# Ledger of designs, part 26: VHH binders against F-box only protein 17 (Fbxo17)

Target 1, 286 residues: F-box only protein 17 (Fbxo17), of Mus musculus (Mouse) (q9qzm8)
Amino acid sequence: MGARPSRRQMTEARRLALTKLPPELLVQVLSHVPPRALVTRCRPVCRAWRDLVDGPSIWLLQLARDRSAEGRALYALAQRCPADADADADADGNRHDEFPFCALARFCLRAPFGRNLIHNSCGEQGFRGWEVEHGGNGWAVEKNLTLVPGAPSQTCFVTSFEWCSKRQLVDLVKEGVWQELLDSGQIEICIADWWGARENCGCIYRLRVRLLDEYENEVVKFSASPNPVLQWTERSCRQVSHVFTNFGKGIRYVSFEQYGRDTRSWVGHYGALVTHSSVRVRIRLS
Below, E stands for the ipSAE of ESMFold2; O stands for the ipSAE of OpenDDE; V2 stands for 0.75 times the mean of E and O plus 0.25 times the DockQ between their complexes.

## First folded at step 7 (VHH; framework vhh_lunsekimig_d3)

Design y07 (from x02 with E101P; at its last look DockQ between E and O 0.82; V2 from the best seeds 0.00; counts 0 for: unsure alone 64.3 < 65)
Fold by ESMFold2, look of step 7:
Structure y07 (fold): chain B 286 residues (1-286), chain A 120 residues (1-120)
Amino acid sequence: as target 1 above (286 residues)
Amino acid sequence: EVQLVESGGGVVQPGGSLRLSCAASGFTFDDYALYWYRQAAGIERELIASITSGGSTNYVDSVKGRFTISRDNSENTMYLQMNSLRAEDTGLYYCAAEVYPGDWTMYDYWGQGTLVTVSS
């Protein structure tokens, strides 16, 4: 007799060995697991693992591994992130069902730095994600005539003979940029948009981007109001961009608001075209 | 009640001058871009001149150097000085202002138009 352990027995022994690790070693081991796997595979294993995934230590170790200047600056801020035992609750105990994990976990899962926080930025999903007010014959979605550099899709929104308005409200906290990080004075919010018109048709384009507090009150604003284009002869799009910095405490939302129309009152879609709208967050290096 | 009212139109000989006015009531021009549009018989209305809240102006080529848009925010009035008038300048002239009447939507307020006739 003396049979070798079965594959199931060896797997069980490995699982038991991991669950018996001293907490400081278990934290180190789990910190090498990707964020989604931590939540979906490691968290259900047992209460001890759930407690570690729900706490800050694993996530701090993951953030510490980025040794770039940006990563080190972020880690310094992350060390001061409040350890919140009920991360889903607001000040009066109400739960936020979308993200039941601590702030650092949300950051690691959402990965907001470097990602475009505008959904459906080129109209590739129709109007999904946008609040829309149609003027004239309304907004439409069309293929780009000219390649727009870096756009995830070569589609655009086009306007009509009366003002067409649309906006997207970005919840920075829900996207993983926790409030203390936003309040740190070391965050920049970068916005951009691309716009143009049909050949031989005039247009008017406006962009307003507002940073809002938790009550959705305007705190700071950027507006682009180019002179009307009376005859569009370019075959390229124009870019508008802005970087919000030093915007103070209490910012939570970005309201990205776009507007267009034509200059000729032509029935149809001859107004400004917009595409490749973006909101991106980065850490300012001191 | 928000209202834009044009005045100053009339009949003039080629080479003559007219000055149009656009007076606003129910709102102030302070923050808004202002526009003059022209509609000739049988064609669509077109933007011919614009002025920003900061005073920057823009003109369609057919009126550049002959027409001057201006604004007087203290009188809540916009003007269009039209010099060296030509027969093709005949038409109905509208003033307009872009506004944010709600939170994030944009709207134009329009006047009723004033007629300019250039004939010999």
Scores: ipSAE 0.527, ipTM 0.815, lowest interface PAE 1.5, mean pLDDT 85
Fold by OpenDDE, look of step 7:
Structure y07 (fold): chain B 286 residues (1-286), chain A 120 residues (1-120)
Amino acid sequence: as target 1 above (286 residues)
Amino acid sequence: EVQLVESGGGVVQPGGSLRLSCAASGFTFDDYALYWYRQAAGIERELIASITSGGSTNYVDSVKGRFTISRDNSENTMYLQMNSLRAEDTGLYYCAAEVYPGDWTMYDYWGQGTLVTVSS
């Protein structure tokens, strides 16, 4: 009764067998491995595998498998991405050690397209990820008064009787959208926000979204300044949305800024409610 | 220095009319939304009328159809025409300007207020 090689021995034998493959074939095989598994399981195998995972070849093959119009457009842009573009070299030569991977690897790992790049958009984690300025009694988090469609959580941020402000700065490159892709002119940035008032208290709501360069200079901005919601008006959640197109080169950050206050100067949290904020990136088909 | 100065308040009989003015100085008046608030005795300040930089207006229901907010950017002055005044309209009326200084903060500039008394 021949001892069935242990699962560990089979995995080791398979690993050994794969290490004997020519690099070109190995790249083909590894391109079928999911991005996270490439980094967590394949990259640590040996130096040769590490080098292949760190290079663009595997990731290009992965991108090439998406035959959608968007996928083809992305692949075409990816082919123009220089392999050696240390995208994470700060001007001071400090490699942000966090992502030793090429830009394409980062893209595949982070999968930024269609993903909401706003963190904690409904306040389910309190104010984590937000810079906050408190007016009056400040911001609070509460449950939604009405169902907000599509929201990952039925919670919202609520303002007070003085202007409350909060901001989140989204690093697009960190989220996986490499600089050359941003600069290609084919990227659209879609923003959305949900806001409302209490029935018994009106509110003023403002939204500002700014696209910033690497130095955090404003390049382009969107501002929404809807009329105040006054007392005893319908409890309907309202949505603000905008798409940035053709925003030029050099964009790095999205500054998502929300402002709110009440209309009655009431102590507590009777101001604008905001929730389900989103920043999404997509590729435009030329 | 940014200043808002209200004027035009006074004593009026029910059914009467008043026109309030708010003269602004020290900032670009035409870039900002403007507001009229009022505060009755023992009650918190309430927004009663708003006008955007683009001229869009909004009113609280209690004053809708009776009050008209307007602005003259050439004179840096906002107005509140108040018709068909009621006793419940009595209060201190404040002019406010919504200001964004550019650092993702927002605040209001306030006037000192003008008193409106509607009495028989």
Scores: ipSAE 0.809, ipTM 0.936, lowest interface PAE 0.5, mean pLDDT 90
ESMFold2 (binder alone), look of step 7: mean pLDDT 77; pTM 0.759

Design y08 (from x02 with A33Y; at its last look DockQ between E and O 0.81; V2 from the best seeds 0.00; counts 0 for: grease 24.4 > 24.2)
Fold by OpenDDE, look of step 7:
Structure y08 (fold): chain B 286 residues (1-286), chain A 120 residues (1-120)
Amino acid sequence: as target 1 above (286 residues)
Amino acid sequence: EVQLVESGGGVVQPGGSLRLSCAASGFTFDDYYLYWYRQAAGIERELIASITSGGSTNYVDSVKGRFTISRDNSENTMYLQMNSLRAEDTGLYYCAAEVYEGDWTMYDYWGQGTLVTVSS
């Protein structure tokens, strides 16, 4: 009864067999491996495999497999707008060691399209990921007064009797959208925010979203300035949304800024409630 | 220096009218969201009227139909026409301007207030 080679031996034997393949065939085979597995399991196998995983070829083939309209559009752009290997070098030539992978690899690993790029959008983790300025008694996190549809958590940020501000700076490139892709003119940035007031206290809510260049200079902005919700107004959650289109070249960051206060100057947290914030990137289908 | 100066307050009988003014200096109203607040004795300050840069107005229910907020950008002055005044309208009235301060901070500039007394 011949000892069935252990799963480990079979994996090693298969690995050894694959290392004998011509690079072109190996690229084809590796292109069927999920992105995370490519980086965590394939890249460490040998130098030859590392070099293939670090190069664009495997990732381009992965993009080519998406036959959706968006996938085709993305693949076409990836071919026309190759990620410069050096684009992640800071002006000082310091490759931030965090992503030794090509821009395409980062894109495939991070999968930025359709993903909410805002972290902790409902405050379920407190103020993690947010820059916060506190007015009055400052920001608090509470449970939603009403169900917010589609929210990953039924929590919200609540403001006080003085202006409270918070911001999240989204690095689009870090999230996987390489600079040449952003500059292609085919990318749209979709923003949304949910806000409301307490029944017993009115509020003022403001949203400002700015697209910034690599130097954090403002290139374009969206501002929402709804009328104040006054006391005893219907408890409804309201949504603000905007799509940035044709925003030009050189965009790197999205500054998502929320502002709120109450209308009654009450001690505590009676100001605007904000939750379920989102920044999403998509490709425009020509 | 940015300054807001309220005027026009005084003593009036119930059913009477007053017109408050808020004169701005050190900045132009053109791009600012403007507010009237009031504070009755022993009560917290409350927003009663707002006007956008585009001239859209909003009112608290207690003053709807009686008060009118307006702005004159040429004079850099905001107004509150108050008609059919009631005893409950007694208080210190403040004008405010909503402004961005710094990179991503919101702030209100406030006047010193003008006193409105509605008494028989």
Scores: ipSAE 0.826, ipTM 0.942, lowest interface PAE 0.5, mean pLDDT 90
Fold by ESMFold2, look of step 7:
Structure y08 (fold): chain B 286 residues (1-286), chain A 120 residues (1-120)
Amino acid sequence: as target 1 above (286 residues)
Amino acid sequence: EVQLVESGGGVVQPGGSLRLSCAASGFTFDDYYLYWYRQAAGIERELIASITSGGSTNYVDSVKGRFTISRDNSENTMYLQMNSLRAEDTGLYYCAAEVYEGDWTMYDYWGQGTLVTVSS
């Protein structure tokens, strides 16, 4: 019957209609936009949209959309333990890495739950991401002789005839797990490592994982100190694991520290082999 | 500065016994693993016995049942009781301690070695 408005007129009417929505309704509408698009496409539209994307409400609604037991628990926890406005600030009040969004936004964008927070966990990128102290002939990287279940790469670090040490420091807040969430008593930190001896030489392996406060002081420690492997075994690949729970308030960092050497003092790389190191965070459901 | 000093080496006949001591200064044994290594002529030092901070021990097969590692934390001293000595036990015996240095690195500290000679 009548002529329809042009696409230009319909686009203008849509923009006007969205601009006229009360903020509480606009939050509901925008909460259906994927997190990256909220930051890259919605935030620049106008001041009102920027303020919503920079605030916590829209991101809390994003969390609410996960209807799994884990998602519902996280949503409830985020409401009970909301992020402080300065949650990303360092000890001097400065924001880390100039991330301009609230802590909930960082969580949604980084997706830290279910992800291994250790980078380069198998040595597939050499020593990138690791702080390393070389003993003897130092650390090296090589292909695994035995399949390591679930590893993202079949490579490992190997040690020498004097202690080789290496460490990775995980900043849980930077990875998106805001401080009030960590302090809630509902967070578990799961760690694991895989190690073994070279077929023809014994080894000594040590693991120390420490939960540190914001000043990097040790608050909680787990140590694995297995007896030296003095002879070859059929099982050349061993797993160590631990779950930190009930660790109290103030935890910010995980220091994942691993050590190896041989028992024969042989020149070369005949010490403990280490691979598939992991730090994962999850919500406690009971 | 950490120092380890061995003593008690000497010459014995096959079947004889010796007791080696390792005295530490510059740190307390209480929390650390301690080791005895042996170096025979022409080969590298090898681990032969270890003892945990809690007193649990581990031995290579060649010395098991004949050697006993022990520690006396009040004297800051470790011992190796060597019985039923054989010619193949001849060598320099070193004590060692694995020690965390600084915040997170690990080192072994070594004694000077004490010579054990088993000969007819």
Scores: ipSAE 0.623, ipTM 0.860, lowest interface PAE 1.2, mean pLDDT 85
ESMFold2 (binder alone), look of step 7: mean pLDDT 77; pTM 0.762

## First folded at step 8 (VHH; framework vhh_lunsekimig_d3)

Design z01 (from y03 with V60I; at its last look DockQ between E and O 0.81; V2 from the best seeds 0.74)
Fold by OpenDDE, look of step 8:
Structure z01 (fold): chain B 286 residues (1-286), chain A 120 residues (1-120)
Amino acid sequence: as target 1 above (286 residues)
Amino acid sequence: EVQLVESGGGVVQPGGSLRLSCAASGFTFDDYALYWYRQAAGIERELIASITSGGSTNYIDSVKGRFTISRDNSENTMYLQMNSLRAEDTGLYYCAAEVYEGDWTMRDYWGQGTLVTVSS
C-alpha cells in the first residue's frame, strides 16, 4: 500500500515543477494568481519568482485581462506610461523597503480606482488619520443625526463655537496611482463631502481641497464656501463635490481640508457636522 | 494686522433705523466672507447676517426683511442697514471676518463692537 504523498509534499513537488518552467510561461501562469497571493506566496518561493513578481510583466498581463472600458484605457496607459522602477528610490538609492514592487504591482495591490482614499471619513476611529486643529471645545465625534446615504459609518465630526479645522493629506502615489499615470492627463480626482447643522444651532462650513506637487506646493485648489446654515433652518445634510480634471503634471498629494464652527458661540459641540468625505481617482474615458 | 472697526451704533426708538459700518484693513477684503454678530446681555453671541465674497447674503429669521447686509469692496467696508428696530435688537454688534491662514487654519477676526440700544 504505497503511502500517498502528504498534501504538503504534493504542494512542494508542484512548486518545484513550476520553478522549472521557462520564465515566459511562468509569467503567464503567475498572472492568474491574485495580487496579494503573488506577493505573499509566490514572491518568497525563490529569487527567480521574486524577480518576476517585482517586474512589470505579470502585472501588465493582469491589467490586460480587464476588458472593461476603464480597464482597456488603463492598460493602454500602462503601456505608454511605464512606471519608472526608480521613481521611489530616494536620492541615496535606498529603495524604501515598504514597496519593493514596481509601480504597477503597487497599483494592482492597492487598487486605487474607485476606492475612497480618505481614511476614517466618518470618524468611526476617532481622529485617526486626520490632522486636527481645535477651536473652542474642539472637534468631537458623534452619531449622525440623520442618515447619510452611502456612508460607511453613521458617525460624523462635529465642530465647536470657534473655527475647527482638520486635514488629511492623501499621497496618491502611495495609494497606488503612479506618477506617470497621474501625469497622463487622463486621470480625474473626484472629491465629495457631507455637511450639516444641528437643528438648534446654525453652522458655518468650509471645504478646501488642494492638489499638491511632490514638494507640497499648491498646484490647483477647490474651495467651497456655502452660506451659513442659520438656526432653525433645514436639517438636511448637504453635499459638496468637485472633480479635478486636466490638473497638469506633477501632482502627488491631495490636501483635504475641512473647516467648521457654530453660529451661536455655544459652549460644546454645536458647530458644523462633517462626514463621509471622499477622494476618488478614476480614469477618464476618451 | 487685520483690523475691523465698527461704527454707527447708538440709541434709537422702536421702529427707528440705524446703519452700522465696519471698516476693514489688513487683509484682502474682497476674498472673504463677512459677518454681523450681535450679543444681547446675558446671551451668547449670535450670527445675524452674512455676506459672501460673491455678495450672497443670509439672515437670521428675526431680522429678515428688516436688516440688510452689504459690502463696498472699493472702500473695504461692510454695512448693516437696520430698519424697524425692536427692543429685542438691543445688543453689542460685532463685525467679523473669516480669514484663511497659510497652514490650513481659519480664524475669525472681530471688531470691538458697537452698541445698539433700542428703547422707548
Scores: ipSAE 0.843, ipTM 0.952, lowest interface PAE 0.5, mean pLDDT 91
Fold by ESMFold2, look of step 8:
Structure z01 (fold): chain B 286 residues (1-286), chain A 120 residues (1-120)
Amino acid sequence: as target 1 above (286 residues)
Amino acid sequence: EVQLVESGGGVVQPGGSLRLSCAASGFTFDDYALYWYRQAAGIERELIASITSGGSTNYIDSVKGRFTISRDNSENTMYLQMNSLRAEDTGLYYCAAEVYEGDWTMRDYWGQGTLVTVSS
C-alpha cells in the first residue's frame, strides 16, 4: 500500500480517532471548531458527536473564548440567564426535528450581536424582506449620489406623492437572542435610519420602531416625526437613532416601520428617501 | 369613518384676513399631525403648514409670518389664521391628516376643500 492517503481518507481516520476520546476532552476539542463546521461536518460523524453538537456545552465554551468586554459580559449573562432547554420542545419536552439545535447553538450560528438584523437595508435586493404598501407611484430604488457612512450598498428607497409605508419584522429569538437573554435587563436594542430628499424637493419622513411581545402586541415604541422638509438643501442625509434599554420582560420582535411622501403632490418619485436602516443588539456594559 | 371638513373660505380683498377651520372625526385627533395644503388652479396640492401632535408648527416661506396654524384638541378642530392675504393665496385649501390604517400602514385623509379667493 504505497499510495498517499487521500484528503478524505485522512479526514475519516481523524474523525474515527477522535470518537474514542472521553466526552469531556471531545467537548474541548469540538469547542474550537467554527459553528458552521460543527453543524455541517462534525454533527454527522457519529451519535456521540451529534449529541454534543445538539447540546449546550460546546456552544457555551465557544462563548467563553471571546475575551473582549462584550464577550465576557455575554458569557456571564448566559450563565445567569440560561436558555430554556425546552424552547423548541413539544408538550412532552421533545425537540422539533426541523430545528434541532439549542438556543446557544442558534446564537453562535447566527451571531446576532453587532450584525444589522434588518435584511436588505438599502434596497440592494429590491423589496425583499420588506412588507410594502405603495402610495402614489409607489416606492422605488435608486443609487445614492452622496455617500452614506457605513452603508452596505449605496442605494436607497424613494417615495412618491402619497404615503408610502414599509415594514420589517425582526424576530430576535430566531436571530439567536434567546428569550431569557432578552429578559435579563442587560440587552440594548439599537436602531437607526438615514433619510433625506432630492435637491430642491420637500419631503415628510416618519419612523416608528416598536418592540413587540410574542403575540405581536406593542410594548415599547419609539417614533421620529420631524417637521416636514420644504426644500432639501443639505449635502448629506440625516440620521435618526435610538437605543431601547430597560424594556422589561417578554419582548420578542422589533417592528421597524418607515414612511415617506413628498410635500407638493407631484407625480413621480419626489418624496423622502430612506436607506441604511438598522437594528442591532448589544450587551449593556455600564 | 374618518372625516375632515373645512370651513371658513370666501372672498376677501388683498390685505384682508380669513380663518379656516377643519373639523375632524373618526380618529383620535390628538395623536396625529395635521396639515393645510393649498391648490392653485392648474397646480397640484402643496403643503403650506403643518402642526404635530405636540403642537410644533412649520410653514412654507411664502406664508410664514402671515399664516398661523393651530389646533384645539378638546374640539377636534384645526385652524388656519390667514392674515395679509395676497392674490397669490387664491386657491382651494385642504386639511389633511396622516393616520395609521390597520397595524402599521399610513394613509392620507383629506377634506373636500374650501375655496379662498383674494381679489379686489
Scores: ipSAE 0.663, ipTM 0.879, lowest interface PAE 1.0, mean pLDDT 86
ESMFold2 (binder alone), look of step 8: mean pLDDT 82; pTM 0.800
ESMFold2, look of step 9: ipSAE 0.614; ipTM 0.844
ESMFold2 (binder alone), look of step 9: mean pLDDT 82; pTM 0.800
OpenDDE, look of step 9: ipSAE 0.806; ipTM 0.934

Design z02 (from z01 with A33Y; at its last look DockQ between E and O 0.85; V2 from the best seeds 0.78)
Fold by ESMFold2, look of step 8:
Structure z02 (fold): chain B 286 residues (1-286), chain A 120 residues (1-120)
Amino acid sequence: as target 1 above (286 residues)
Amino acid sequence: EVQLVESGGGVVQPGGSLRLSCAASGFTFDDYYLYWYRQAAGIERELIASITSGGSTNYIDSVKGRFTISRDNSENTMYLQMNSLRAEDTGLYYCAAEVYEGDWTMRDYWGQGTLVTVSS
């Protein structure tokens, strides 16, 4: 039962030993550290570590480890990513708050492929993340009357007797999908939404999803405009979905715009219900 | 400015017919859904018929087979042909068009309504 070095002394000794590695070995060691730890714990260690984390090599090594067809396709595109892409600036020229990140670092940190880029997709956080325009008695958030498959929360947004509109603007570049990747012709943007109404109520539902350039001008549009439902008798919600592909160069934003109202002009929340909205990005294989 | 003007309302005997018109100015009907609503005494205004840009129609049960909604995009006019009228059809009839307002919000534009009275 002897005395041992303090936790601070042991941590310091490890940091000193690692800083003496040749750069080639240090890059390999750091490439095995999770992205958040690289930024929060490794980057502050010293100037040499900061320079490696701020450069592309560590991030390319992490991307190279996915040897699936999708991973290999992504890696080929990542090898062509300019070293200065998205560094310290967004499309408006604004700088990051905390740390400079190269485009590959942002991709690894944000992990945009396969996750839903719509925030607060079911209203579980009220209207946070949504731009809203209230008609009639406005939007409300309620518990789902029926299970919506795959929804992260069983809540929905409900509309009223005049058009309720809401929109979320997804900045794909800020989510980590750098511009050259978007322009590659190998990206698909998958969108979905779930909608319905209260039993024996009528509703009108509309969805418009637009792909916008950096100036927010519309380049591509998808619209779902189902016939008004005069009486909702179904036991489950309906899904609408679409895949954008071959949309050309210059896309930066997805504008996800949804709308609802009732057919009876009833005071209260008897209009369309909307939930489980999604925007997902993936690499096309062929 | 967008304007919708209904016409063709009046007094008619049960079993009779009327044709309502809705003329638009300030926009074209081409790509929009168009609607007829009815407001009877003591009841909120309700959708009774709709027509898509492609001509597909939808009706509440109480008017199916008796009413026909149609559109003439070249005349920027929508119609409601009402046949076999009943006392229950008495009310104020509104046309409406759903329109995007600004960049991404939506509203209906409404006419002032035209009165239909079905009585002996």
Scores: ipSAE 0.669, ipTM 0.873, lowest interface PAE 1.0, mean pLDDT 86
Fold by OpenDDE, look of step 8:
Structure z02 (fold): chain B 286 residues (1-286), chain A 120 residues (1-120)
Amino acid sequence: as target 1 above (286 residues)
Amino acid sequence: EVQLVESGGGVVQPGGSLRLSCAASGFTFDDYYLYWYRQAAGIERELIASITSGGSTNYIDSVKGRFTISRDNSENTMYLQMNSLRAEDTGLYYCAAEVYEGDWTMRDYWGQGTLVTVSS
């Protein structure tokens, strides 16, 4: 009774068999493997597999499989605007990127399109991911007074009786949108923010979103300065939104900046409520 | 140095009128959001009126229809016309300018205030 090779031995034998495939066929086979599995399971198999995973060929084939209008547009751009593998190499050739993958691999792994690139947008993790400046009694995190539709958490940041400010700097390239793609002119950056006042206290809310270059110089900005919500006015959460289009070349970062205070100078946290902030990237269909 | 100076306060009878002025120096406020606050005795400062750079105005309900905020950019001065004054309008009135400072800091510049007393 011949011992059935253990599942591990079969997987190893299969892996060994795949290593004998010509590179072209191997690329085809590996292109059907999910991005995360490519990196975590396939890349460590051998040097040859690593080199294939680190190259653009597998990832281009993966993009080609998306037959949606967006997918086709993206694939076309990926072909025309190849991610320079070396764009993030310092003068010494050291890739500061956590992952020695090509930009296209990063894109596939991070899947930035449609994903909210703002971290901790509702304050469910306190102030993690935010740079914060505290006025008065500073920022606090509270439960939403009213349901905010679509929010991942029903929490909000609350300001005090003096100006509170917070910022998140989104690195678009780190999030998977490679520089040539950003520079293609076909990318849109969609921003949104929810804000409101308490019933018993008015607030002032300000939003500033700046697109920055690699040196953090401002290239373009959006500013929202709605009228103060005065005491005993409508309790409804309000939304501010904007879409950056045709923002030119050289954009690297999105600086998402929120400002708020109360109108009554009350001790505590009676200022503007902010939550469900979002920065999303999408491809514009020509 | 940025400075806001309020003037025009005084004692007035109920039903009377006053016009407050806020003169700015050290900066031009034409691009800034401007505010009038007041502080009654024993009460925290409250926003009562605002005006945008574009001239859009907003008022607290208690002063709506009675007070008018305006600005003269050529004179770098903001005004608060107060009509039909009431005892409840008594307080120290402050002007403020909302200013972006630095990379991502917001600050208000305040005047020293002008006292408005509405008494019989």
Scores: ipSAE 0.846, ipTM 0.951, lowest interface PAE 0.4, mean pLDDT 90
ESMFold2 (binder alone), look of step 8: mean pLDDT 78; pTM 0.767

